VH-VL binders against N-acetylmuramate alpha-1-phosphate uridylyltransferase (murU). Designs and how they scored, part 35

Target 1, 242 residues: N-acetylmuramate alpha-1-phosphate uridylyltransferase (murU), of Caulobacter vibrioides (q9a2m1)
Amino acid sequence: MSQAPKIAMVLAAGLGTRMRPLTNDRPKALVEVAGKALIDHMLDRLVAASVETAVVNVHYFADLVEAHLRAREAKGLAPRIVISDERVQALETGGGIKHALALLGEGPVFVANIDSIWIEHAGAAVDAVAAAWDPERMDVCLMLASTTESLGFHDTGDVFLSADGLVRFKDAGEIAPLVYVGVHICKPEITADGPDGPFSLLPLWKRLAADGRVCGVAPEGLWMHVGDPQAKLAAEARLAEA
Short names: E, the ipSAE of ESMFold2; O, the ipSAE of OpenDDE; V2, 0.75 times the mean of E and O plus 0.25 times the DockQ between their complexes.

## First folded at step 16 (VH-VL; framework fv_ozuriftamab)

Design t4 (from q1 with heavy chain E104Y; at its last look DockQ between E and O 0.04; V2 from the best seeds 0.00; counts 0 for: pae E 18.3 > 2, placed apart)
Fold by ESMFold2, look of step 16:
Structure t4 (fold): chain C 242 residues (1-242), chain A 119 residues (1-119), chain B 106 residues (1-106)
Amino acid sequence: as target 1 above (242 residues)
Amino acid sequence: EVQLVQSGAEVKKPGESLRISCKGSGYTFTEYYMHWVRQAPGQGLEWMGGINPNSGGTGYNQKFKGRVTISADKSISTAYLQWSSLKASDTAMYYCARDWGSRYYFDYWGQGTLVTVSS
Amino acid sequence: AIQLTQSPSSLSASVGDRVTITCSATSYVQYMHWYLQKPGQSPQLLIYDASNRATGVPDRFSGSGSGTDFTLKISRVEAEDVGVYYCQQYHSYPLTFGQGTKVEIK
C-alpha cells in the first residue's frame, strides 16, 4: 500500500513578528523570497510529492492568505485548498492540528511550516520523508538537516538520530548535530488528547520520542529558515547561486 | 535615545476636526509599529489601533474604526491620529506607543496629548 | 475580544511590603505584559512576555504565569512604586488591557 500522505497541513497562522517590518502589513506566508511567496515555495514542494489537498490554517491577515490561495486555486494550480480558520485565536502547532482534525481526515498527513526553503542535492526531500514513514514503527517522522548544511536554524541543533532512525531530543545545554527543518509526517490524532486551544507539538514529540515513536531522516541539501529579514536576504543570495 | 514627542493639548468643541501627532526620534521610524492608546478621565487604558509607518497599513480596534484615522508620514518620522468630527466622549488623554512587533508590547510611550471636547 | 480581570482593583501598602497582583484572561493569551502608570505620567513597561523585566526595571519586580493566569509581584515595595498597574495581552486583535490595579503607599 502507498504510505505517502495525500493531505498536508500547512502552518500559515503565525504572527511572523520576527520578520517585521516585512510582516507589518502582510502575513509571513506571503513574504516573498526570490519573487515567490513563502507559502508557494512550500506548496510547490508538496505538489511535487503528490499531495492533493493542503489544509492551511489562517489567523494573522487571514483574508489576505485566503485571497492568495483562492487566486492560486482559481488558476487550476494544485493542490486543492481547504482553510482551517483560526481568526478568533492562534492555536500554535499542536492546537492548529487538533482544530483541523475533521478537515485532515483519517490517516497520516504531512505537516509543513511555510518558512523553510531548501536546495536539493540528492533527490526530493519530501519523498525521502514519505519513504521512511512506517505507521507500525512511528507516530511522527521528521525531516532533519545537519547543522552544517543549514542556515537560519539555531546552531546548537535539536536532535540526535540513532542508526535505526530513532529521534532523541537534546537536553538543555547539549549540542546536537541535526535540526528539524519544518516538514514532518504524523498521525494527526496524536493531538486529539491535547487541550482545547493553543499548545505546542514539542512536548508531545518529546513524550512520543521517549516511547520510541519519533523517527527522522536527513536528506541531503541546503536548508534555510526564513525567520527574519536578514535571513530572507541570505536565502535569496543562496538561491541566486543555485 | 528613543523619544516619542506628541503635539500639545487641545481644547475643542463637538463637531470640530482635529489631528494630533507623535514624532519618533533616536531610532529608525519605519522599523517599528506605532500605536495609539486612549485613557478617558479617571479610566484605564484602551488600545485604539496602530500603523506600519513603512507601508501605511493600519489595524484598528473595531470600537474606534470609522471614528478616527491613523496615518504616518515616514519622511518626518511622525504618526497621526485624527477625527473628522469630535464628540464630547472623545475627551481623553491620547498616548502614542512604539512596538517592534515582537510579542506586541509597548517599550516606549509618548508624553500624552490631552484632548478636551466640551461646549 | 479577550477580557483581562486584575485583582485586586486597589490596595494600600507600606514600604517594604510584598505586593501581588493577578491578571486573569477569558481565554488563552500568548503574550502578557505589565505596565506601571505613576501619578501624572505616561505608562512605562515593567514586564514583557510574562516574566522578562524591561530595561531599567528594578529586580524587586517579577512576573510569572502562562495561559490564562498571570501574576506580578513586588518583593519589597518602595515609595516610588505608587501608581496604577496594568496587564496587557496580545493573542488576536484587539490588544486589550486589564482594568488596572491602583497601588497606594501609606
Scores: ipSAE 0.000, ipTM 0.420, lowest interface PAE 18.3, mean pLDDT 88
Fold by OpenDDE, look of step 16:
Structure t4 (fold): chain C 242 residues (1-242), chain A 119 residues (1-119), chain B 106 residues (1-106)
Amino acid sequence: as target 1 above (242 residues)
Amino acid sequence: EVQLVQSGAEVKKPGESLRISCKGSGYTFTEYYMHWVRQAPGQGLEWMGGINPNSGGTGYNQKFKGRVTISADKSISTAYLQWSSLKASDTAMYYCARDWGSRYYFDYWGQGTLVTVSS
Amino acid sequence: AIQLTQSPSSLSASVGDRVTITCSATSYVQYMHWYLQKPGQSPQLLIYDASNRATGVPDRFSGSGSGTDFTLKISRVEAEDVGVYYCQQYHSYPLTFGQGTKVEIK
């Protein structure tokens, strides 16, 4: 019903420590999976969902990320790139969005982690999230996947999803059927009241979820988290089988 | 000087198990992927799979997945290729090859291990 | 899997001749590498990332190409260049090699 966001926040400021030695000379965003940089995998998905602008935060090897993105633009590839400079300090997910509020503008935005790669079995997963988005009903809409069918995410899951689309985060000791797979839509201003400096979105989501303001969708597909070299190899293997 | 030294030639029968080794020296073993490439007699090169010796992460050519296991012992800078049950078609020269892990080019190669499987 | 086809499969050249080997991929390849396997030896890296000479490789060797078509050139072939040349791609799993080009000297 509501229009899909035209702007995305692409989180690319991570150190990629777990990706060593591959990140000894480059940021995680520029590690290739199946011949394509992680950040390009995500950007391609966002473009396919008609995202026009990507705000990308940079920190570790920021110059390389920026150069890569500018080269992408020079080739005439969408989306338009706006750099959110976190060279001074990595601000994590919540802090990064807060820092980029002026760049993100008014209205809902996609938020995407670069370390998520997936194979779609039906329609576009990003479009499914957009289709589920309702700003009157929710402040956050999470892309979710089956805990047991996804690769490289939390083995015990993250959330429960009600029939009407409400998300409940698991309690300590619980096993949840769904995991967050690194893409969501949100009203970025929800981060405005966050602390200065780095902070995670998770506490914020939990508070919002308690108020019934977090929803989710679990499109069909295979989601893979590329967090280390093993995961990279595994992801490439699975992509080859598709 | 970077060196990859492989274990000696093997003569086996079908159904037997085998593990061959590749020891790296002259560099930090855990900072480079190690791959295995085979070459059947008179044939070309075929990539089998690779491992990150630091994490133990592996990737396989689907053709060989389930038939071979690639492993490593970083404490002795050694990578392994093993079969639980050899076939005659496994007769080949097997090379280990070092790679950074980013673009998968192999800058150093072992001397090769000839594996002959015959009844 | 991405298949690589080299041309020619074999050639015979005289010392000093220019040699050209091509490698054609079934689909787009971002990374292409070249190896030489001399008789009775292990393969050795010649060119990585299409056009970069590996350490110790003479400047008579050069690589070029992009997309699906890549080329290895020897400007002046020498006797020591005898062997089988292989192209190798990494764009997607699995890594694959060309079938090889055997280079002999007359």
Scores: ipSAE 0.000, ipTM 0.540, lowest interface PAE 11.2, mean pLDDT 93
ESMFold2 (binder alone), look of step 16: mean pLDDT 93; pTM 0.950

Design t5 (from q1 with light chain Y31W; at its last look DockQ between E and O 0.91; V2 from the best seeds 0.79)
Fold by OpenDDE, look of step 16:
Order: sequence, then C-alpha cells, then structure tokens
Structure t5 (fold): chain C 242 residues (1-242), chain A 119 residues (1-119), chain B 106 residues (1-106)
Amino acid sequence: as target 1 above (242 residues)
Amino acid sequence: EVQLVQSGAEVKKPGESLRISCKGSGYTFTEYYMHWVRQAPGQGLEWMGGINPNSGGTGYNQKFKGRVTISADKSISTAYLQWSSLKASDTAMYYCARDWGSREYFDYWGQGTLVTVSS
Amino acid sequence: AIQLTQSPSSLSASVGDRVTITCSATSYVQWMHWYLQKPGQSPQLLIYDASNRATGVPDRFSGSGSGTDFTLKISRVEAEDVGVYYCQQYHSYPLTFGQGTKVEIK
C-alpha cells in the first residue's frame, strides 16, 4: 500500500456554459449547491482525505475564484491553495495538469473535477481511491460509479471494471455500467508528452488502459453530476433528504 | 487533412448482400471510433452503430442489430457496413462518421454512399 | 429512445436576420450536439456539448441550453448557412437526432 497523495489538482477553469444563467456572473466553481460553492464541496472532501495542498486552475472569472479561495484560506480552512493561471487559455483536463506540473511537484496527485456531488454510504470515497492506488501497477486510478445509481450522468457509461480492478473503456455504441465521476489519482507526469495547448485526458487514459495501467474503484454512494441548473436542483433535493 | 472516403453508389435488389466501405486518412485510424448514419430519401439522420477499429468492438442501434454488420480492417484504415439480405426499406444515403470516443459527436463525415434497393 | 423535437421544422430568413432553432428532448440529456447539412452535402459538426463551436465554425453560431431544452442561434444568417440543422443527443443509446430544421434564405 502506498501513501495517499497530499496534493490535488482541482479543475475549476471551465466556462460552465451549461450552467447558465447561473454562470452569467460567476464561474461554475462558485455556483452554490445546498448553500456551499461547488469548489468548496470538493475541497472539503479533499481535506477530509488529508490533502494538504490544492492546485486550482482558473480561467473563467478567474479573479472571483481566486478571491474566494483566498478568503477560504483567511478563515483558516485547509487546504493550502496554489493558483494555476490559465487566464490566457483554458487548457482542458490534460493541458491543465501539464501546465501545472511544476506546481504539482513530484509524486502522485489527486485530480478532481468540481461538478460532482455525492453522498457516501460506506466510508469516504476519496479514501477508497487512495486505498486502491498502487503506483507499481497503475498510473491512473479512477473513481467510478454505477450509471443506474447515479444522477445526471449519461446512461451509456464510460468503463468496465474487472475483478482485479482494471479499467476498460467502452467501445463505440457499447453500454458500460460505470461512469467516471470526476476524481482520480494519477502520476501527473503522464501529461508531460501531451501537445501544447488544450487536450483531454481521455486519449491518454485509453492508451494507458490498453497497457493495463488504468485501474478504478467504485465506492458505495450516490453520485450526482451538477452540470446544469436542473441537475443542481436535483442534487439539492437529494442532499436535503439525506 | 482528415478525410473519410466512401465507396460508390450501389443499385441492388431485395435479398442481395452488400458491403460498403469507408476509408479514413489524415489521422491515426485506430484512435478514433467510426459510426454509420443513414438518411432515407428526404428524411433525417438515423444512427446505425459504431466500431472501435482498434479492438473491433461494435455497438448497434437495436433497430438494425442482426440486419447489418459493422466491421473494420485497421491495416487499410477502412470501416465497413454490410447486409446479408437487403430490403427495399434499406434504400438510403449511408454516411460514415468519425468519433473520438468520448461524447459521441461526429467531427468528420464521409461523402456518403447511396444505396438503392428496388425490384 | 430519447426523442428530439426541433422547432421550427422549417424557416425562411433574410440575410442578416437572427435565427433561433430549438431542440426539445423527451428526457434529460447530458450532451447535445448540432450539425448542418448543406444542400447536396454531408452533415458537418457545428456545435458540440451544447455550446462549443467546432473548428472553423463562425462565431455567429452559438449553442445553449441544458436538460431537455437546447437552442442553436445564428446571430446574422448568411446565404451559406442554408441547409438542414440537426440536434443530436449523447445520453443514452441509441443515439438520436432531431427531425431537422430547414433554413432557407429569402
């Protein structure tokens, strides 16, 4: 067993266009769900998993995101915040990590989208990912959820998970039982050979998966994707019932 | 430049078999999924299915499952759509379309293959 | 299958007019895309993921919406924009398209 990463890349640079009109005057990261900003939901989860540093990329309404995070620090709330400035250009998931490589340092990191909210049923989901992490056998460890037990995700799914924890991405037109829910551990240097500018992690993951280097875990819980106003309301309703 | 070049128009009779092709160039063929979309005369677009050319894995619209076969030969960067027994209702324009395998949008399309099935 | 209904089915506009096309889904859709099929041509990608313009697509085209309701807008329609517009969902299989919106220029 390897130690859980102490640093996280928090992806908050998206435009959040699907969240309009809520993102007309603020970034998606600062949209509130159940009275808490999306980014704070994620940061709280990361802190609970003993993450000490969060590298946060910013683009759309970057100043607001930064101000919010600085205010969080001023209140004495962890984690320590490091800004990865993408004001010039949004770099997507892979490009964002590559851009932040110097900030992320050496060793595995958490990577977290801010558009997933979840209710845990059997312990901390982030801890489950950390527990599954094995740098000798994998380069990526995905947090996954059932398509039938999740809200707001596409029904087609993303991946299959073998008994030994290996991830296979679905083929064209194939239905998979699991979806990626926006949190994973990776060796960030896997992005180093990516192109300059924006690029997605997905092609990289597919290549790694073909080599047996992508694993996953599907903790028990209810995952909700908060990608639009309707999904936001649905998530709030479920949280209120919990 | 990315190009999808499809085989020529086909005129067939009901009951005949047919295989049409789509050759990709200007990109790594195995890194993108290939889908088939048909368009009946004067009608809209209908997704038929897709293939991962690298693995050979396929998925189908249930409407067409069992009636058509999607395949690929990655050695020549070519995808195929084939019928064992054509029907008159198969008369349509058939497009191959590339998908990078994430959110199933089609960024490049073939020029189309017109298939006419009549007695 | 998720059904997509576009409105209107057809429209005629003058060059420079604003054009709005809507796409309504029978159930929640996470991903919606838009295509243009010009006369005698293959479809071409216009918008992916509801609001992202494909490469080479002019900025007069814009997409918006979420959930069950999506919109494609042309701020200033040009003669070259003539054709049939289709929305397409990626949420569940089978992938489905709207019935199309035919755009003509007066």
Scores: ipSAE 0.767, ipTM 0.906, lowest interface PAE 0.7, mean pLDDT 96
Fold by ESMFold2, look of step 16:
Structure t5 (fold): chain C 242 residues (1-242), chain A 119 residues (1-119), chain B 106 residues (1-106)
Amino acid sequence: as target 1 above (242 residues)
Amino acid sequence: EVQLVQSGAEVKKPGESLRISCKGSGYTFTEYYMHWVRQAPGQGLEWMGGINPNSGGTGYNQKFKGRVTISADKSISTAYLQWSSLKASDTAMYYCARDWGSREYFDYWGQGTLVTVSS
Amino acid sequence: AIQLTQSPSSLSASVGDRVTITCSATSYVQWMHWYLQKPGQSPQLLIYDASNRATGVPDRFSGSGSGTDFTLKISRVEAEDVGVYYCQQYHSYPLTFGQGTKVEIK
């Protein structure tokens, strides 16, 4: 198996409009769940998987995100932080990775949203994605969860997963058993030929999946999309039970 | 300039078959889903189903499953809605609407095809 | 199926009024969208994902809300804003629309 990535792209540039009023005066990445900022929940998961460097994009309240991350480093907490500055224009997922290519280096990276919280039932979920990574077989490896083990995600699902781990995106109006939960490994150079400026990874993923280059794993656990204030409260309730 | 151009209005009798069309232009047809939305006279909007033009895969609102067939011909960037046997209750305006496949909102709509089914 | 109930069903406003339309879902909705169907026209997208204005939509339109309760506002209504407004959910199939809110400007 290939060595797990030591670098992660952490996507923190979103406006967080569904989190209002909680995001009126702070970015979504700094909204707290159970006393800990969303970005810190994700950074702690990545550190547990031996990530050494997080490249964090910033846009909305960028100075606050940067100050928070520098304070985290000053306390001696891993990982090392590199800022990818998107203050001028939010670039979406694909544009953000393309913009950060020089910072991400040559090899595969984790890519993580900040709004996924989960409870592990069997082993570390980020490690499961790394264990499945094989650059000869795939360009992208998605962390997936069953719709029945997920809160705050739509219940129609996103993808099917073959026995050998290949991803197929659902067709229009189709119900799929698995949803993407905001963590993946990719070869970041897949974004290099995308447009300058904002673009989403999703069309690129669909193209790559048609070529058999997108795989995924579905570790056991409970996944929570913290997309709005109601979802924050639900996640806190579940964490208190665990 | 994205455009969805639908076939013209139809006046039909119960029991007749019908296929209406929606031609997309100004974008890569196979990269977006196409949906059909019904509006009965004086009523609101009702989702009927959709198609992935690239794969041909379809999904239907259960209410319309077995009553209509959704298809596409990607070589001419055209989606179709078809009835094998029309009923008077099929009288409605029918819209095609484009969906890029995330969050499933309809960013562009056709002009509508009025189907009137009467004796 | 997730049912969406809009309030009010209809209203009459003067130019310059603030208009508020609500959409209530029977259960949690991850994604809510808004459309305007002007008289004799196809629906057109106004707001996607609760609060994002579609391209070309004037800033007098705004959306808010999450979970089960969503709101569309027109800060200063104009004569061209006449028509029927619909909310639409994506969380579960079938995709569903609210029953519509007819807005008349006078």
Scores: ipSAE 0.719, ipTM 0.887, lowest interface PAE 1.5, mean pLDDT 93
ESMFold2 (binder alone), look of step 16: mean pLDDT 92; pTM 0.948

Design t6 (from q1 with light chain Q30H; at its last look DockQ between E and O 0.90; V2 from the best seeds 0.72)
Fold by OpenDDE, look of step 16:
Structure t6 (fold): chain C 242 residues (1-242), chain A 119 residues (1-119), chain B 106 residues (1-106)
Amino acid sequence: as target 1 above (242 residues)
Amino acid sequence: EVQLVQSGAEVKKPGESLRISCKGSGYTFTEYYMHWVRQAPGQGLEWMGGINPNSGGTGYNQKFKGRVTISADKSISTAYLQWSSLKASDTAMYYCARDWGSREYFDYWGQGTLVTVSS
Amino acid sequence: AIQLTQSPSSLSASVGDRVTITCSATSYVHYMHWYLQKPGQSPQLLIYDASNRATGVPDRFSGSGSGTDFTLKISRVEAEDVGVYYCQQYHSYPLTFGQGTKVEIK
């Protein structure tokens, strides 16, 4: 076991085009689900996991995101916010981390998409990822959920998980039982050799997985992907029942 | 420049075997999945299956499973679609299409291989 | 399998007209993509993930929608836009396409 990361990369630079018309006048990060902005849902989970600093990349409606985060800090709410400015160009997941390497510092970090909301059934899911983290045996630790139990995700799934925690990505046309739900721990320097500009983490993960360096954990809970207005409503309904 | 170049048109009889090919260039062949999509004359598009050229892992539309085999030779950046026994209903244009593997859209397509099966 | 139904199946427009094509899914679809197959050519990607224009695609093309209902719009149709448009889902296997919408120019 290793200490949980104290720094998180929060990916909030997406356009959120599928959230239209809700994102016509605001970024996806500031769309409210059950009265709370998506980014705040994630930040609250990270704070609960004792994350002290959140590096947040901004692009679409960057000023609004930044203002919101500063207002959060002004209220005395953790974590400390550091802005990774991607106003010039959105860099996607891998590019965003690479761009923010100096801000993220040394050591493993959480990486969190803002479009995942979940209900926990057996403790904190983020803590489960931290508990599974082992920098000696892995470079990435993915938070995973069952495709049959989660909402708003594709049914094809993403990965298989072995008994010893190793992740295998599915082949073309293959159905996998688990889906990545937008939170992981990684050594951010794995992005250092990526191309300049935007790039996805997926090819990098696949390469690392082939070397046995990607692991995962599937905590108990209900994960909901909030990627569109319908998914938003569904998530709110489920949260209201909880 | 990314290119997918497919083998030439085929005229076959029912019961004959056939393998058509799709060669990728201008990108790292093993980092993208390759899919096959057919189009019967005057009809729409139908997904047949795909392959991970790096691992050789394949997935099929159940409709075609057992009748076709998708394979790849990564040493020459080539994907294959083959039949052990063709049917007249296999008459169609066959496209190979590259898949990024994240959102499963096909960003590049071959020029197509016309396969005609008739007695 | 998820079935995709496009509307209309065919249309005829004048150059400069606004064109709207819809794609309806039998169930929730996480990813929807759009292709154009010009006469005598292979399909080409137009829109990925509902609303993102592929590289080189003119801004007169736009995509929208979520859930079960998706829309492709051409703000000002050009002669070069003639062909058959297809929606395609990636939510469950098998991957499926709409039946196509044939666009002709008057």
Scores: ipSAE 0.658, ipTM 0.876, lowest interface PAE 0.8, mean pLDDT 95
Fold by ESMFold2, look of step 16:
Structure t6 (fold): chain C 242 residues (1-242), chain A 119 residues (1-119), chain B 106 residues (1-106)
Amino acid sequence: as target 1 above (242 residues)
Amino acid sequence: EVQLVQSGAEVKKPGESLRISCKGSGYTFTEYYMHWVRQAPGQGLEWMGGINPNSGGTGYNQKFKGRVTISADKSISTAYLQWSSLKASDTAMYYCARDWGSREYFDYWGQGTLVTVSS
Amino acid sequence: AIQLTQSPSSLSASVGDRVTITCSATSYVHYMHWYLQKPGQSPQLLIYDASNRATGVPDRFSGSGSGTDFTLKISRVEAEDVGVYYCQQYHSYPLTFGQGTKVEIK
């Protein structure tokens, strides 16, 4: 059996309000960077890591996201697309995964935001996360990036990483060297005890980390969070240099 | 229902010590950070620092580092702000504020503790 | 430290007026939040991450902006909206607040 998940949850339900005016008439997932929609950048990375199925949640401009993904299918492009419908209520990261549990099937999955773009320096970053995955040791494996070698992230960081690959979340007011960049592997059933409705993964991750069940990797590269129009232009400029 | 209940107003003299408290209820105390924010009379808000009650780890605004100590007792869901030697300039309203744990915004605030330091 | 400057420093509005408050940062800010401190009360969260209304906040409040320039709007001000409004950044430590905008209702 492969160590790499074949299924990914792709989080495309956000309102994208920081991207206005670019998101006045489209969802953030369809905002383009260097001529390619954000969701397509991420889907292509997942396909390169042998993902076969993407479960994509939808909410804001859900019909546009769905039409885009159907057009992608019509071109014969992987992965297979399954829609997790959140039109009634956006569920946030934890709620979205819980809502999609039946669609995600058995076993670990990738979970990916759509708003990170990166340039790889030493191999495929998604493969590095999969290579680190060990379900006997962890329930979550985070893709991380250096705050000082990245664009568009806050400069205080999120986490520290031990020599064993264990994640420690920073304390209040502490500066950490690494930030979560929106791609991880998890056992999706960790969300099963969460509330019905919207909730964030972060409190769950902190409880799991206290038990030593959250790990991470920091592959080498340049990481760009595309969170607003200035960040989009910066990412395009940096891609043009590569 | 989340509530942050602070200790009562204090009138102190310069050089005295003081510890004020903030008790959290209606949530799992150790899952959220607690911060202290001061407001000098007639002035705006100023972040002093915070604590992770689970680990005891703290971070301070450099302006206040060495002048105050932030601590917590997770067994009674209480955070503290303390001075070893008060100054008149410490006269202010002090708020505790809960950090939801993402993006460091303060979703719940205590009622405030007025500290008056005068000779 | 990132300094935040609010405009205006104070204003007087009638019930039903549209109110606009700006917050300008000295450098790029990733997360901007807004609070209201009603007279004699502690601050309360209104808007987090530039545009998201906190639980229970009426839809007459909205936030927008990114980078260095952020805006809070009250579409139709009500008498209960009196108080001092503060923006607060999280991009770097120390966390900082704007100087406040006092809103009174006449």
Scores: ipSAE 0.673, ipTM 0.853, lowest interface PAE 1.4, mean pLDDT 93
ESMFold2 (binder alone), look of step 16: mean pLDDT 93; pTM 0.950

